# Ledger of designs, part 124: VHH binders against c4kar8

Target 1, 263 residues: c4kar8
Amino acid sequence: MAELSTPSPASPAPLDGGRGDELEKFTLRGARQILQLLQDLITHRGLITAHTGGGHSFMTAVLKVDEERGRVVLDPSPDPQANRRALAAPRLTCVTQLDGIRIQFPLVGLGEGQDKGRPALFAPLPAEMLRLQRREFYRLQVPLAHELSCLLKAEDLARKPVEVSARVIDIGAGGVAVVVPTGAAEFVIGGTLPACRLALPDGEPIELDLEVRNLNRQTQRNGTEQLRVGLRFAALPRAADTRIQRYIFKTERALNAKARGGL
Key: E = the ipSAE of ESMFold2; O = the ipSAE of OpenDDE; V2 = 0.75 times the mean of E and O plus 0.25 times the DockQ between their complexes.

## First folded at step 8 (VHH)

Design m34 (framework vhh_7n9e_1)
Fold by ESMFold2-Fast, scan of step 8:
Structure m34 (fold): chain B 263 residues (1-263), chain A 124 residues (1-124)
Amino acid sequence: as target 1 above (263 residues)
Amino acid sequence: DVQLVESGGGLVQAGGSLRLSCAASGFTFSSYAMYWGRQAPGKGREWVSGISGSGGSTAYASSVKGRFTISRDNAKNTLYLQMNNLKPEDTALYYCAREWSSYYDEGAEYFQHWGQGTQVTVSS
C-alpha cells in the first residue's frame, strides 16, 4: 500500500527503482561488512563506473578508506567536465563487480582536494552497499584481448539506417553491454534492434534481436567519451544461448586459472 | 541544468483524447532521446513511450501501442504525447524524461524525470 519513492532527479537512491524488498537480502548495512567490501575493491583494483545522473558517468576507483574521517578517497576523472558533473550531483551511484558479482553503492556529499599531493575526490562512507548474487545479474567482463563485437542495426542522427560495430564490454545470460562511438547511432529505450550479429570466438556470428534497456554516457580514464548501451536478448534460440553460456563459462574458468597459475 | 515542464493533462471520459506537451530547456534537445513515463496513485512507475533525438525511431509499451503517439518538435524544444482511445487504467501522473536513470545496468525499470508531471484522469 505504501507509495513507491521517486528517485532523485540526478541519481536514484540504492533501493529506489521499484525493486524494494527483492534487494533487501543483498544489502549490506553493517559498518564492518561495508569497510571490508571497500577494502576488497582496493585490493582487486576494481574499476568503478560512477553514475552522476542524466545518463552520465565516469570511470573511477577507490584509492583508500579513511576510517578516522569516515570517508572514501576516489580517483578523479581525467575529464574536468566529468568531475564538475560529479561534484554538482546530489548523489553518485557507483557500480562495479568482483568475481562476476555486481556491487553497487551510493555516495553523497562529494568533495575535491588532494591526497598525498595528488588530486582526489572524497565522499562519506556509504551507509549501505548492494552485493547481487543472482545468476540473472551475473556479468562477465569481456577481456579486451577477445575483441568481442556486436554488429548493431540502428539509425544515425539523420534518420538513416546504419550498421555499427560495437565493442562488447560485458555479457550475461540475459544480454550484453556495448560501447558505441559518439555520434555513430541513435538509441531509444524499449526499441528493438533486429538481426544484430554477435561475434563470439569459435564459430559463425550469432544473429539475434536486441532490446535497448539503458543508455549511459561514459568518460573513460583516458578522457574519451563514449555511449554505453545495455541490450537485452529479445528472443534467444537454445543453440545461441548454449554458445553464449559456453563462452562465459570457458572465459571465467580461464581467468580463474590465470589468477591462480600466475602471469 | 535540465528543466522539463509537462502540461496538457485533465479529466476525460473513456474513449476520449488528450495531447500532452513537455517544454525542455537547459540542454541541446535534438541530441537526446526523450521519454514519457507515468505513475498511477499507489502504484509503481511505468515506461510509456520513447523517441530518438531526430524523431526517426519510436518505441511504446504494449499497453499503449496503437493508441498513443509520441512526437517532438526540435525547433520548439517540445515533446508531445497524443493519447487516443483513453481507458480508465491510463489514469496517472505523466512525466517527461530526457534519459533513463537505471539503478542497475540491467534494464531500465524507471526513468529520470524533471518537474511535477501532468495529471490525466479517465472516467468510465
Scores: ipSAE 0.011, ipTM 0.466, lowest interface PAE 9.6, mean pLDDT 79

Design m35 (framework vhh_7n9e_1; at its last look DockQ between E and O 0.29; V2 from the best seeds 0.00; counts 0 for: pae O 2.7 > 2, unsure alone 64.4 < 65)
Fold by ESMFold2, look of step 9:
Structure m35 (fold): chain B 263 residues (1-263), chain A 126 residues (1-126)
Amino acid sequence: as target 1 above (263 residues)
Amino acid sequence: DVQLVESGGGLVQAGGSLRLSCAASGFTFSSYAMYWGRQAPGKGREWVSGISGSGGSTAYASSVKGRFTISRDNAKNTLYLQMNNLKPEDTALYYCAREWPSSYYDEGTAEYFQHWGQGTQVTVSS
């Protein structure tokens, strides 16, 4: 009640879900707040990933809010099977980002219909929306020119220890996402990589333990395959946390200065 | 046409053992890390264990570490879970999965997908 400090994002978290208690303070339940956030998504032309379950999703957008009928209007998929899955799902989990802030909301009672003579999907306004409006949820997209890397101590496909210099593609208060070539090393969600080294500019690398939280396969446009590995920081000392936050701050300033034409 | 079929569940007394199997088809099994999860009646989904594609790396939930052993036979496209010293709180529907979705906010942009088996029931009597 009197405490103002926020727990470190490096704290352990369950693998099979978010921290519901922790997320409640970022949950909007007011009708006006929800309407305004949906309007912001419309204004910014936010693309939304709508998860229908079973490993399926489709891209959509909020086309408009129908305040008189209390419903949201969504863009249907060009894939009729995706629309059928969405209509059959007990709920959609919609995920998007607005100005670097993660937005998530459920839609239930999805229906098919027309809006101004065009096919559309309809649902009642969500009763809640998650807006993770805190710096610890922010993920800086690392400029390629920085060539930021993290030295991982892992195992190769032959189960031999290997050190892999993985390119850092984003960094936030609680972790990094890296890419490694397919076949360079193996990972398992829940696994711990001890004594890795995060190389930040203008200083010695930070030694830290990392926990694998996410694995995604991707094929680049040039045909190469990479693994995207989501890694969380374990028990990050305050000095290391300060250096990471400083890197993020300086890089944000430099990127904003370029976008505004310098000084 | 990814298919995962669990078997080996049953009723067992506390302190006993069971070995679960998961037969995989429709994908290159050895290229994927594999996971066991469980769901007790009226409870949420719980991550239990994971194993890398080659089998060289494993991870366990603290509640089962030291009692459960995950393994795989890539020649038979089969995932295993050896469960020893079973406790009544291990009672659950056990299922295998090719991926483990995460909604934790520090993992980047969320995208949820899952390939589950139908599960095999494990019931541990006191």
Scores: ipSAE 0.513, ipTM 0.821, lowest interface PAE 1.7, mean pLDDT 80
Fold by ESMFold2-Fast, scan of step 8:
Structure m35 (fold): chain B 263 residues (1-263), chain A 126 residues (1-126)
Amino acid sequence: as target 1 above (263 residues)
Amino acid sequence: DVQLVESGGGLVQAGGSLRLSCAASGFTFSSYAMYWGRQAPGKGREWVSGISGSGGSTAYASSVKGRFTISRDNAKNTLYLQMNNLKPEDTALYYCAREWPSSYYDEGTAEYFQHWGQGTQVTVSS
C-alpha cells in the first residue's frame, strides 16, 4: 500500500474545519479492525456515498475485500460521468453508516477493471477508517416504511416560492438529511429555510426553521440524480426536541427488536 | 473542464472598497450555488459568502455581514463579491468555489476541497 510513502509535506493552506486531532479517538488504524468493518458493510449491504470533489458524489457499495491483493472492490456508478469523475479524483471520501454510527474513509489510487466478468472499481485498502460514536454525530437511518418527510419552504430556479416534500433519509439530535430531485428547489450553504414542517409518525407536523449545512449531488445506483441536503435545527423548542428524541429512541428500539427477534 | 478564474484584488487602504470577479466555465453555472472563501497568510481557509444558483438566496460569515455583498450574473457566468469598509483583517487570498464544506461531519471532505482557480490577493493597509 502507498501508506509507506514519504511523510506528507506541511500544508501551507489546509482547510481549517473542526480539529482533526479530536477525531483521532474515533479513527481505526488496525488492519484487522479495518477489514472487519469493511466486511460488516458488505454483510449489511451498506450503501456508501463516495465524494469525488466539486460537490459531486455517487452511490456505491463494497462488493469485496481482497486481502491478498490489499484492495477493496466497489460497485461502479451506472452514470459513466460519475465514474470518470471518480477515476480522475486524487481521492475519494467514502461516507456511510452502520447502526446509526457514521463511518468515513478515504480511497486513493482508484482504478477500473472487472471482477468476475462485471465492471468494478478498485482501490488499495484504506489505512484508516473513522467511526464516530458521539451522540452529537449520531444519525438514525430512517426506515423507508415510516415515509418520513419534511415540507421545505424554498425558492425554485425562477426565484418563486415553492413547497417541496422531501424524504428524510436520516435524523439526529441536531438536524435531518433530506433528498430532493435536482432542480426542484435551490439551496445555499448557510441559508435559512423558515417555517418548514417535519412530519413524524403519530401527530401533527413539527414547524421549525432549518439552516442548510451541506449540499451534495448524488447519482443513485439506478442512474437517477438527486440532491442530498443536510439541515440543522434552528431554535428548536423543548416540546419539539422531546418529540424528535422520542421518535429516534422508539425507532432504534423497534429496529433492535426486529434484528434480535428475527422479524 | 471546470474552470474558475478570480480577479479584482489589489492594495487598498482601510475603509476602502474592492469588487472581486470570478469567471466560470465548463459547467451549467446557473445550476450551482457558488461561494467565496479566503485564506490569510499562516491561517486556515475561511468561508466568506454563498449564493444560490438563481441568486435568490445568500449567506454571509458574521465577520463580513453588512460589509460584503455577493452577487452573480448568470448570462455572463460570473460571480462577484463587493467588499466595502475593508479592514486590515480582510487581507487574504480570495477564491471562488462551487463547493464549500460547512459541517463538522464533513471534516474529512473539507481536506479534499479543490480551488478551481488560483485566487486573487487582497491587501488592506492600515
Scores: ipSAE 0.520, ipTM 0.805, lowest interface PAE 1.6, mean pLDDT 81
Fold by OpenDDE, look of step 9:
Structure m35 (fold): chain B 263 residues (1-263), chain A 126 residues (1-126)
Amino acid sequence: as target 1 above (263 residues)
Amino acid sequence: DVQLVESGGGLVQAGGSLRLSCAASGFTFSSYAMYWGRQAPGKGREWVSGISGSGGSTAYASSVKGRFTISRDNAKNTLYLQMNNLKPEDTALYYCAREWPSSYYDEGTAEYFQHWGQGTQVTVSS
């Protein structure tokens, strides 16, 4: 019986990999604001998905905010392996929702200990918390089975026009993240890629202009290097926006249904 | 190991100019786009400018457009930022980065990347 490796929930896009200036508007850095938001999470018993990397995550909750020690207390996983992964991770990416608003924050310096005689995880207070109030900033992790692609019109190092077919890894109302082979094209943040084509499952590709917003080089375990490119929709026709929104909505529904055991 | 060393910062009066340099080592410099960022006290990191590996493409934040010029010398593995008409609002720690965002966690490899230098302080007085 081949244990169908449940596709690890798509790791949320790292906070740092976000939409540059746009994310700053939704990023809380004030100590008081952070404390209040953490307290709100406690009050509402908000479940938090803590991502430890490598596609692994566990469910936790903020149990306490220790202002005196400047730390947050988390509920450890019932899985010892998950806790080990968490402690070994250089960064824990915490994702939750409060009142329909997605909240994301990093924790670094995770440690284990006891709180009132119970096992607990401890971390310094986050330096920042992202509160995404608008759906427009939501990024859907694209299921691999959908095989979304974006044809990028770019230039190579010699400034020769090149077309690069890039796999779409996430999509939102404001843009897409894609992966390309390293060296396939030259990108720069703030650069525009005109007349690109986004392929959705439901019809003809959408022609659109894209702006490069972030670049992250990734080295795969096999030693292959890939470039993750965050792209903003620079000029999106209304009809295209509608199609993108429909795709996102439909996909989310399907994923949620599957998660609930309905498929 | 990737090393980035910024220099050229200092105290300057409003309207003045500075030229920042970033010496890069530990990687094939010409193969990477390079970026300048800055962090003002109590603020987050802000993207300032980017330049493609070849230097053929450049981009600027709206706040610095027309005042700052990014350039690179691939033979010297050096990134530059010419800053003209400096304003008090430009006061920040300036750093160069090989990636933007300059730090990220790769969930696939479980690696945390921080490819920026220590920065150089720019202070613009009114």
Scores: ipSAE 0.117, ipTM 0.604, lowest interface PAE 2.7, mean pLDDT 84
ESMFold2 (binder alone), look of step 9: mean pLDDT 79; pTM 0.793

Design m36 (framework vhh_7n9e_1; at its last look DockQ between E and O 0.27; V2 from the best seeds 0.00; counts 0 for: pae E 2.2 > 2)
Fold by ESMFold2, look of step 9:
Structure m36 (fold): chain B 263 residues (1-263), chain A 126 residues (1-126)
Amino acid sequence: as target 1 above (263 residues)
Amino acid sequence: DVQLVESGGGLVQAGGSLRLSCAASGFTFSSYAMYWGRQAPGKGREWVSGISGSGGSTAYASSVKGRFTISRDNAKNTLYLQMNNLKPEDTALYYCAKEWSSSYYDEGTYEYFQHWGQGTQVTVSS
């Protein structure tokens, strides 16, 4: 099997305790579990999208697992350019679905060869596989008319406590994104904001702890700066989780009905 | 132009301490959160610690919490990382970074820090 020479990435890894933390609970690392999941994909003839980077992908499938040699055998693309891109890529990100659940895994060290006289692609077994819940990665874009807000308990530039009512621009099972005027408060990626209050239309505000996952400074056309803050929910009680998911579901239905003329 | 220059790395015995510095220029230092990251050979970059512009809020990766302390001196435009009780797994190239972000998405999107220094090597021997 051919060895890949991977260029050094310039970007830091995903932040500890954020989106990466959310993914960790879905990560399978046991060799037996990985082999079984790959066998399930073979048995169900699962179609896999293999992403090669730069907006390119091709469709493939796992043909077999060679446990003795520690490798997977993939179906090559009928498009020779797709195969050339795959062999040149430092990593393939493979995405598929099994039993309605998204499966994602990386393959590195891809090589070409033959399997029983047929062209095939080969790679070492992945060291991990993600078995992802679809709903946990979904974010609803909150309609402006809803005026959803989250009261943040943070610090100002003088290290003094402040409360900032931040407009919620999207919401999902795992968190929200909000906007605040630049300078209204300070944030640090990885920092925690205890006892914040999320105001949903259908009841009293939800008290919850939030963790800062990302920050994006944006200058509007009028020269006003604002800060877009991505926030993860700390462990939610079931009642709070249920209210959030109900809001998302009802709002989706209403938006979909309006987009289709009330169908 | 933004410049970030790390120093203070070196070879140290396990259980020892080092203090890293990051000299910043080309921007209003006190207006930005600053971060430390590290990269071990053959591995991806790891976020280590962050501190708000004023220094009022700090955050740490779980692997270093209780052992490392981030601080800043806004009068000197300098960011620090005090590393105590060092372990061989702390061996890495350490770099500081100015504020930048993108969200993590399905399909392999990663966080990007806008500006980072060249790094300073920390090697922890057994």
Scores: ipSAE 0.412, ipTM 0.790, lowest interface PAE 2.2, mean pLDDT 78
Fold by ESMFold2-Fast, scan of step 8:
Structure m36 (fold): chain B 263 residues (1-263), chain A 126 residues (1-126)
Amino acid sequence: as target 1 above (263 residues)
Amino acid sequence: DVQLVESGGGLVQAGGSLRLSCAASGFTFSSYAMYWGRQAPGKGREWVSGISGSGGSTAYASSVKGRFTISRDNAKNTLYLQMNNLKPEDTALYYCAKEWSSSYYDEGTYEYFQHWGQGTQVTVSS
């Protein structure tokens, strides 16, 4: 089998459908499990990226499960064009996360109407939901206070070597997502960045090769454009893998302790 | 308004060569990475190759590495794919694609590709 890779949280793109056989063991088809998972998304106010095909997507949320009519009620986009694309699409692929676990499900037969006097989108309950509860699919959101960085060795617009210190926004067993200012360096999907250095709080930077897996351009509230880059680890020495796992575990424990102590 | 016009396809015998071109307009060509993808009859879209805005970095799918060469001429707003040692398995409709804001590199993923033209057909006979 080919190696599975997960998209970064900066770009929650759907997983490759050609690997459906690998994903079957993570697929929920029980009606009660599907209803419970949808209710959990409502409870946690989970934001969902709904992909309409052709590179188009919009942000939504499950507002309600209408059990009597066997459908989900979704928050429409404030962009009328996005809603028109969604209604015209034969299928939506919905991607979200719950407690670091990636969740993906299809919606077919989208319609529009009103719920309690407000515009809403409606779709039949999905027959299946993908829940990737495996270490290789988990992405830790890196706390800002950790100031985790990765020194990228890339090329600038003039094809000259450049070193860019990029902030790490998430990290998992298979890679990191980083942010860089637009124009700081050039990237191409599938390209390799050799001898980059990942800085962890507990020691010397880890030197590793990174492969570019996704690119997402975002405009911040202040009008500044930034590029979010998803990077896959090339083969990691055991010592490096152990340090990354230790950092993830330690940070998860600290975040869980903080959440419990907040009550 | 983004426009991409592919050309250069045709019928060729196995072991032959073709050079594809993509004429781009409606955006600042040199500011974007550009890509070639393909779709064989009855199959999904497949990423083939990519090139950075300046042309300094390139990437290739394992199936074409060593046989295909991607290049660009930013003064002419044109992307190229030189295809050597063509195989029957290379038979497909070839598309060029601009980088977009929500993409994922994963072999066979449709969401990364949007073509603006008809593409250019490559048929390799044995």
Scores: ipSAE 0.467, ipTM 0.775, lowest interface PAE 1.8, mean pLDDT 80
Fold by OpenDDE, look of step 9:
Structure m36 (fold): chain B 263 residues (1-263), chain A 126 residues (1-126)
Amino acid sequence: as target 1 above (263 residues)
Amino acid sequence: DVQLVESGGGLVQAGGSLRLSCAASGFTFSSYAMYWGRQAPGKGREWVSGISGSGGSTAYASSVKGRFTISRDNAKNTLYLQMNNLKPEDTALYYCAKEWSSSYYDEGTYEYFQHWGQGTQVTVSS
């Protein structure tokens, strides 16, 4: 009777991202931390993109954390094919965000079943969760209606000076994230953009120097490419800081009021 | 598939010079900013230098500024790092990296950084 050595559950593959040791500081491995984060996702009804590999993904949510069974309950896709792919996948890469912080975690050993009479997906609790809190400062997601923009002084591909009006996606005390059309300008992390102009709703644009801290090339499903540029305020006058802070506070208050049904 | 292959590392005495190369393939090299990073033993990875796609813009960590020069030959799909006046503190595994990539998904973005090489070891002796 050859004792079929139950293959030791393959250690969940490291989170996709190739950041090696840089990601370790953002990786949660504590059971309590993981549980808390999953609960937070439930509480906030965080939608999760679950990647099944091969360029396929589906939307899901954590419905429940079953601590007794050591499993997470996920909302199945309305697409049966997506669910089949998920079940066939050796690993799901789940991506979401909470409070503007990107969260990524792997799920392995996915199964299907029922939770309270409803179809559900089940997986063991993740062994690790990546919480990418890169920012020292809170960043407000700028409402689209505010149409914040930043005029960037940069260089084009021909090394000619160009001014690019970029939409501000988020803003904080330390900087902004903007979206730039692909090909409009070249950026490099660590580079400085001098004499840029940040337009706030409350007055004249703020002139400031910006430092490129992050570049993220995004390809949309339609094939359109956009460049997200994370920018740090390199030199921010006090008056400008005050204005930025005021804008952030005012906007947050308004958003919170709206969320509470007051507007 | 994106491939990055670093070379040019070695043992050098303090004050010496090295030139690192990174051969890139599997993507349109000139379209992407490229970077050098390093990881010293027992330390995390640190950014060293960056260069824009065209090579028009460069940036350096304060620790290497004035000593290191990043360049690229887009015709050869090669990134370079000229390292002068090397110090023992420069001892590290040096790696080249492509800029971050992301995809849009429903209700969010997926960011990843998967494209970096195996690295080349630089050892600076006192």
Scores: ipSAE 0.466, ipTM 0.797, lowest interface PAE 1.1, mean pLDDT 84
ESMFold2 (binder alone), look of step 9: mean pLDDT 81; pTM 0.818

Design m37 (framework vhh_7n9e_1)
Fold by ESMFold2-Fast, scan of step 8:
Structure m37 (fold): chain B 263 residues (1-263), chain A 126 residues (1-126)
Amino acid sequence: as target 1 above (263 residues)
Amino acid sequence: DVQLVESGGGLVQAGGSLRLSCAASGFTFSSYAMYWGRQAPGKGREWVSGISGSGGSTAYASSVKGRFTISRDNAKNTLYLQMNNLKPEDTALYYCAREIYSSYYDEGTYEYFQHWGQGTQVTVSS
């Protein structure tokens, strides 16, 4: 199930490769940024889980970055079988964490040898590294009293355009989750909903392009069925991002004050 | 009981084509969006393509857009994936699904498929 199989940013499990393009804003491709991040892993002695496929993995660490030869030096596993699997794998998926930030990168062309007389694994420097900031994945549960809504532009079952006013149940930097009555519109995961309108308090609705990321049918206690739709901001102008972040910040502060008994 | 049976995979050379089929039973096929996913050795599961119940909307992963075409025949309860200009990177077990689950951003970016079939293997030689 999704809830039981979902890895957190701190989880050693690798991320789904089909989301590569959607992770572009978290992907480091600059040579200097990659070198600096690898050096940070060395400085903080970060442990790395290297996935070799088929449910197999081993613990390693970056021992050295050889800029001149364009390679990274890794600590081999004390298990010879794990090292054999790693060397035979077409690709390693390396997952680690630095101060709560999930870091993931591929290594291709793994070889073995020695570094200063000790066994070591070598690989070319990765062309990209994924750095997922925890704060970027925060989700605010929207208070019912705020009556936050998003006007979705979609199609009904007969392929006719329809506008659906959906209640926003959570919101973060990357998107919103909304509730739609079952049968009100058709959705497909990966599909785009252009020119939707997000109504925040204190201002005009924000016009946004949204990508469908998740669909879940929910049966309410009264027997009615609703569809929960997870939506990603496909493109978010700075002004819109600022307004959304301001709403999240102000609402969190108000909820924190309420939780302390400052009603 | 929901049943999904994939077929059409095989060994093909780079640049070749294959057409995958998924025969669905046990539910009202036209009422559900349908999806193709894949899992390559050493990689996580990834979403490839989706199609709405009526067939009016389609979506594709960036890696396959322009090369793959998803379609459905609601009268025959069958989902298709036409794969053209295949690359070695397309080598994977392909499976069809009625449901896809995604983690929330605060939990990372991992997708989980509700897989009802054994899948069909596609191997693309270089």
Scores: ipSAE 0.357, ipTM 0.750, lowest interface PAE 2.8, mean pLDDT 79

Design m38 (framework vhh_7n9e_1)
Fold by ESMFold2-Fast, scan of step 8:
Structure m38 (fold): chain B 263 residues (1-263), chain A 126 residues (1-126)
Amino acid sequence: as target 1 above (263 residues)
Amino acid sequence: DVQLVESGGGLVQAGGSLRLSCAASGFTFSSYDMYWGRQAPGKGREWVSGISGRGGSTAYASSVKGRFTISRDNAKNTLYLQMNNLKPEDTALYYCAREIYSSWYDEGTYEYFQHWGQGTQVTVSS
């Protein structure tokens, strides 16, 4: 008789050698370096996307680093379901940006309780943090005032062609992240979206093909859920690539000048 | 209790066809994108195909595009992979998955698969 297999989650796929080498270059493991980076996130009011698995995440922030107990204190979601998913997850993958530099770290052993009479989530300090300090990994968080949008060509829930206007929330050399209205269309990782139109403040929309690389249902700090779609640029004409990089450079300079002038 | 059970593999000659099935239980099937992946001896897991929750969007790896067709029957909670014009390099253990994790990087992926079944073996002989 064949014995029945006990269902269990699959182990993560192995990282390739090139990716492993790159991870080591950007990985912080010193306790003081980790504490300093977490304090920098607090000081700069860095919003964190905490991925709980199954394409779900929620917006949080580090409220406090408790050195004596060796833990971080996180802002819980106003959505009880998001908090239940987080507490049930074996691991949170936390992703944020500091001055456009991508920061990622794991949290294991999440618990709940109170801090100064308010609900809070607690986790041990991470043993490592990833800081991707290279221009090709830079993502500009798009100022809301710029009202950047991308018109996506997709299929609706009835499998009919539809054009979906999506708000661009971040942009880099390799792609954009957008927010899609709930129920507007279906997306799948690896799918291609032909002849989409990216609107920048100066000039005509840029026509481009996009590949879906990431899908995430993110619970916002106000308790609402949004679908975030990560979209990779297919090969761009030089003129389009130049316009995108020029927008990123000009906006980054303006934001940096504003920050320095405000002090 | 989430469960995925793959079936339909077997031994086939090059140029032949097979249809794989994945029976899903323990969750609202139509609310989840579904994926097929495979692992050949001496190689890591690779993504093969994906389909959105209601079937409106599909995607294929370049190595199988034009030969494989992904589909789903939400009334039966079943995912399918129709494999035509099979090649020896398609020999692998085939898995279905309801969730994949995207990249550590904009260009890369950290993990493609979460998988709860043991897969179904496909062997293509020359």
Scores: ipSAE 0.270, ipTM 0.708, lowest interface PAE 3.8, mean pLDDT 80

